# Designs tried in a protein design chat: VHH binders against q84jc2. Part 343

Target 1, 232 residues: q84jc2
Amino acid sequence: MSKMRNLVEEKFLEFYESWVIQLELYLHQLLIAHNNNTMSETELRHLISKLTTHHKAYYTAKWAAIREDVLAFFGSVWLNPLENACSWLTGWKPSMVFRMVDRLRKSRVVLVEAQVKKLEELRVKTKFDEQKIEREMERYQVAMADRKMVELARLGCHVGGESVMVVEAAVRGLSMGLEKMVKAADCVRLKTLKGILDILTPPQCVEFLAAAATFQVQLRRWGNRRHYVTHS
Short names: E, the ipSAE of ESMFold2; O, the ipSAE of OpenDDE; V2, 0.75 times the mean of E and O plus 0.25 times the DockQ between their complexes.

## First folded at step 22 (VHH)

Design xh5 (framework vhh_6qgx_2; at its last look DockQ between E and O 0.90; V2 from the best seeds 0.00; counts 0 for: pae E 4.3 > 2, grease 25 > 24.2)
Fold by ESMFold2, look of step 22:
Structure xh5 (fold): chain B 232 residues (1-232), chain A 126 residues (1-126)
Amino acid sequence: as target 1 above (232 residues)
Amino acid sequence: QVQLVESGGGLVQAGGSLRLSCAASGRTFSIYAMAWFRRAPGKEREFVAAISGSGEYTFYTDSVKGRFTISRDHAKNTVSLQMNSLRPEDTAVYYCAAPEAFSWYDLESESGYDYWGQGTRVTVSA
């Protein structure tokens, strides 16, 4: 068990716990703003900016951590089993965020035709970007399998320092490939978030961010309650 | 009253080409993705291709990729499917599909579409 891998997981667990606590505080502010019809557009935009910055801070910390150990993010120790089951390339599948947008349209929020047009195009673009990442992942898996088989066949003929070096190079190659794909997925997540916030009005953005934060907090609380009962 | 009407089906030799057209009436679908599905005799209806509202993004099932091209014409409120290098396994009734409203469902799923045409038959002879 590597000391660096354990340290990366421990460090990110501490970060994530603090990050979620701050998200819950922002959720409180979002719910007040959502239920309060006297806040100015400037005040709403300030709150939206805080949430945007908070999400960007998550990815900044994540990208630093995946540089050291990308595999820690596949089956993350800081997420409960329910949260981990919902992961696609170490996070929410980008296109699933449009479930929250659909709820806005079916609720008190009225979206005008111009907004619906832009949101539909963004949803389809997001799906297209997801498929590109999935195709790249498939190519990487095939390339790694072929490369591994050739290198293992060569290794079967002789043993020594060259064999260790080949294995270490293959592991570095896999990690770099996974890091690239995780960053690509995260970039789609960020572009999609920014695109949604650009299309929605400030009150609609607050409602969207509140819904998304509520779902994330509830998923964590529900998964923790189930885990606690199961492992008493 | 919303209607989708497919046309352009027929009998064609293997290796040949056909162009299907889907005319939408009673409503404009320029905002939404639209799709083609097909049903071979004795089989379930399957996804063939989809195109975004803008026309910028296209999606294809693997078996038709590189042979079929989906396109749309907003002025005519139509979606077309150019089918090249046709094979006997492409024999099916082809259906045009469109959604009622924005939806989070996958573009490749029948559940994402609310309006369906009656279909146009394509028969590819060996």
Scores: ipSAE 0.255, ipTM 0.675, lowest interface PAE 4.3, mean pLDDT 80
Fold by OpenDDE, look of step 22:
Structure xh5 (fold): chain B 232 residues (1-232), chain A 126 residues (1-126)
Amino acid sequence: as target 1 above (232 residues)
Amino acid sequence: QVQLVESGGGLVQAGGSLRLSCAASGRTFSIYAMAWFRRAPGKEREFVAAISGSGEYTFYTDSVKGRFTISRDHAKNTVSLQMNSLRPEDTAVYYCAAPEAFSWYDLESESGYDYWGQGTRVTVSA
């Protein structure tokens, strides 16, 4: 049985498929740039800007979609099970990107002490921010369970009339809270990404972005091979 | 030649306080986070607290939140753990830990740290 998708899911699925295709194209450019020592700093900065713009476009689309139906992102039908399993509050876990930075240390990239210091501080800050969000989420969930979820449970299997209104109000309340949490998480993601890019040189940024994009694309490929998923 | 040396452990009654100190030698650790772990009798070593290189960010296991405070002194190259309202379940050998370099592991994981002190014993009586 094919899972019924709502309008938000369908629209975002289409968006995401196109977005991923474009990401793959950028990945190819990043790899070329990484292997081409003839590219100027201005050219590298331009490429980096294209990638950052691409990522910003994703969050713009996401935030528009979550205003309509944030619950769609807690069961993202555009992702395979592996991708979903690796998701933290509807996206990548911010602290995970530092593993991509680690790749730089093991490559030809030389990080100066000042960069290392800044990266370390950023890493710890990111962890701190993640935990803060998690605590807030827990607090929110407990608060909701004490009121809205109990109300829902009391309605039983037969919901009609006034009961329907109560259910809808409860769901709206939950959705608003979830939207807030998702946006908070996304802000940490964006700040983390920006922080890393601000610390790294243009060549280092290209390598980092290539690594990140590679991981994202490969994760999707691995997941699709493991679990048959038809996205289109 | 990097060494971590803990001190400040001892016997204390429940509700009492202790201050542990860890002195790092051989190199500076001002850039990297440092942590305290503990191992209770018959249990595995567990995370207690961590502090960022700058000292701005601190982390605690839930059981010690509000009671323990981790701090560091860059001038002395030391990290400290102020332990208040001690409980019998806090009885353990406490270890100071530091990474050799930039760590990509969780701050709460033993694998995130390369250097360990010999430990200092804390015993809390009922």
Scores: ipSAE 0.704, ipTM 0.882, lowest interface PAE 0.7, mean pLDDT 90
ESMFold2 (binder alone), look of step 22: mean pLDDT 82; pTM 0.855

Design xh6 (framework vhh_6qgx_2; at its last look DockQ between E and O 0.85; V2 from the best seeds 0.00; counts 0 for: pae E 4.3 > 2)
Fold by OpenDDE, look of step 22:
Structure xh6 (fold): chain B 232 residues (1-232), chain A 126 residues (1-126)
Amino acid sequence: as target 1 above (232 residues)
Amino acid sequence: QVQLVESGGGLVQAGGSLRLSCAASGRTFNTYAMAWFRRAPGKEREFVAAISGSGEYKFYTDSVKGRFTISRDHAKNTVSLQMNSLRPEDTAVYYCAAPEAFSWYDLESESGYDYWGQGTRVTVSA
């Protein structure tokens, strides 16, 4: 069943499809760079910068869209069910990226002790920040079920004009809270990514970004195959 | 080989306090998080608290929040658990835990830790 999409959903869907295509192109470049030992540090840094800029563009577009309709991102029609199932507050779980870092550790990449120490601290910090956001999110979710809303629910589906106003006010309040939480979560994502990239050498960054992009692309492919969905 | 030795357990009345200590030997653990777990009679071992390598970040199970405080001393290579307002349900053997190296598992999971102490018994009477 095709759900009717609102304008925000349609626009972001188009954006995201284009964004993913570009990500795949960058992934190809990352893989080439990773396998090419002749690339200079300057060239690697340039490639890393392109990827970071690409990610920043995504959040710029996302934040513009959530100002219009944050609830659209809690349905995320541009994602398949598998991608949605793996989402935390409308995006990737920040702590998950450390699994990609673990891949580095198990590969030919040698992390020095100082890097390991910093990465471990960052991992724990990320977890801490995630929990803070989750607690705050729960506060907003619980607040939705205020006394008035509970009474309306008790009275059933037959609501008059005043009841509609109460519901709309509650939804607006929730939406404002959700927008705040989504932005907070995105900030943790961006800080985590930046933190990792600041710790890693340029070659390590390339490998990390390749791993992350690969996982993202493959997750989409696997989900599409499972649910017979085709994305551009 | 890394060894963890817990101390500070004992019998205490409800509302009382205890301070547990775990001494690590064999190597330093300042890089990685350390944790306390406990196993009550007839129950599975459960997470109690964890502290980051730097000591800046602390995690607690909900039932001990506001009552327990985890800390660490880098110079002595120890981790401590200050337990206040103890309850009978806090009765358990308490274990200190540390990872061998980089742990990518949940800090609240047993699988995140490789080394375990023998445990110290805490009994809280009504």
Scores: ipSAE 0.479, ipTM 0.788, lowest interface PAE 1.2, mean pLDDT 89
Fold by ESMFold2, look of step 22:
Structure xh6 (fold): chain B 232 residues (1-232), chain A 126 residues (1-126)
Amino acid sequence: as target 1 above (232 residues)
Amino acid sequence: QVQLVESGGGLVQAGGSLRLSCAASGRTFNTYAMAWFRRAPGKEREFVAAISGSGEYKFYTDSVKGRFTISRDHAKNTVSLQMNSLRPEDTAVYYCAAPEAFSWYDLESESGYDYWGQGTRVTVSA
C-alpha cells in the first residue's frame, strides 16, 4: 500500500473484513432458508433478527469511528472503487432498495395489495427524507465554499502557524457538519430497512435480505476482479 | 381503459395564476404517486411536481418551489397543480402522469409513469 492509513482506517478495515465474512455466512443461511420449505416462522424470524442485529452492529461501529474521522468514510480504504462509487453519503442510497423490492415482486415474491400500498408510501417517504438530507447538504456545501473563499484569501495574506490553525479549524468544522449529515443518512437507511422488514412476511424478508446481501457481496467481488485483471 | 385528462391551461400575464386539473378515469390511483411534467418549446419534458398516494408527501422541481402547489382529491380521483407567481419561463405544455403499479423509477423520472395525458398548454406573457 503506497498511501498512509491512520489508526481509525486500520481498525475499521479489520472490523469491516470480519463483518463482511459474517455477512457471507448469514447469506449462506438465507439461501438455505430460501431453498427449504420446512423452516418454521419462528426459525425465519430468528434468522431475520440475526441479520438486523448484524446491520445494527455495523452502524454502531461506524458511528464510533466517524466521531474520530468521518472523512475516512468518503473513499474508504476497506471498499474497492466500485463500492465507493456506488455510495451516497457513505452508504447505500435508501431509495435504491425499492428497486430490489420491485425486482423481487416481478419474479417470485407475491405481495398482497395491502403490502404494495404500504411499500409505495414507504418508498415515497424515503425519497422525501433523502431530499431533505440532500438539501441540507447543499446548504452546508454553500456555507463551506463561502468560508473556504475567506480562508483562502486570509491564507494568501498569512504565513506560518496562523495559516495552519485556520486550516485546522476549517477542517474540524467540515468534519463535524459531515458527521451530522452522515448520521442523518444512516438513520434514513435504518428506518427504511426496518420499514421494509415490518411490511414483508418472514419468508419475504428472507428473500429480500438474501437479495440485499447478494448484491453487496457481488459488488465487492466484481470490483475486486476488475482491479486484478491488467490484460484483456 | 385508463385515461388522464388535463384541463385549466391558458394564456396568463406574468405574476398571474392558473390551476391545472387532471381527472383520472378507468381506475382509482389512491395507492400510487402521480405527477406533473412539462415541455417548454424546443426543450425536453421535465419534472414539475409529484404527490404521494396518500397526499402526505409532495415534491417539486427547484424552479417552482414556493410558487406551485400540488394536491389531490381521492373522491374525485383528481390531481391538481396550483400555479402562482407565473413567469415566462413556465410557458410549456403540462402533462399529468400516473404509474400502472409499484414503480421502479424515481418520482422525478418520466420513465416511472405508464399513463400520460394529452397535455394542457400554459402560456405566460411578459
Scores: ipSAE 0.276, ipTM 0.688, lowest interface PAE 4.3, mean pLDDT 84
ESMFold2 (binder alone), look of step 22: mean pLDDT 85; pTM 0.879

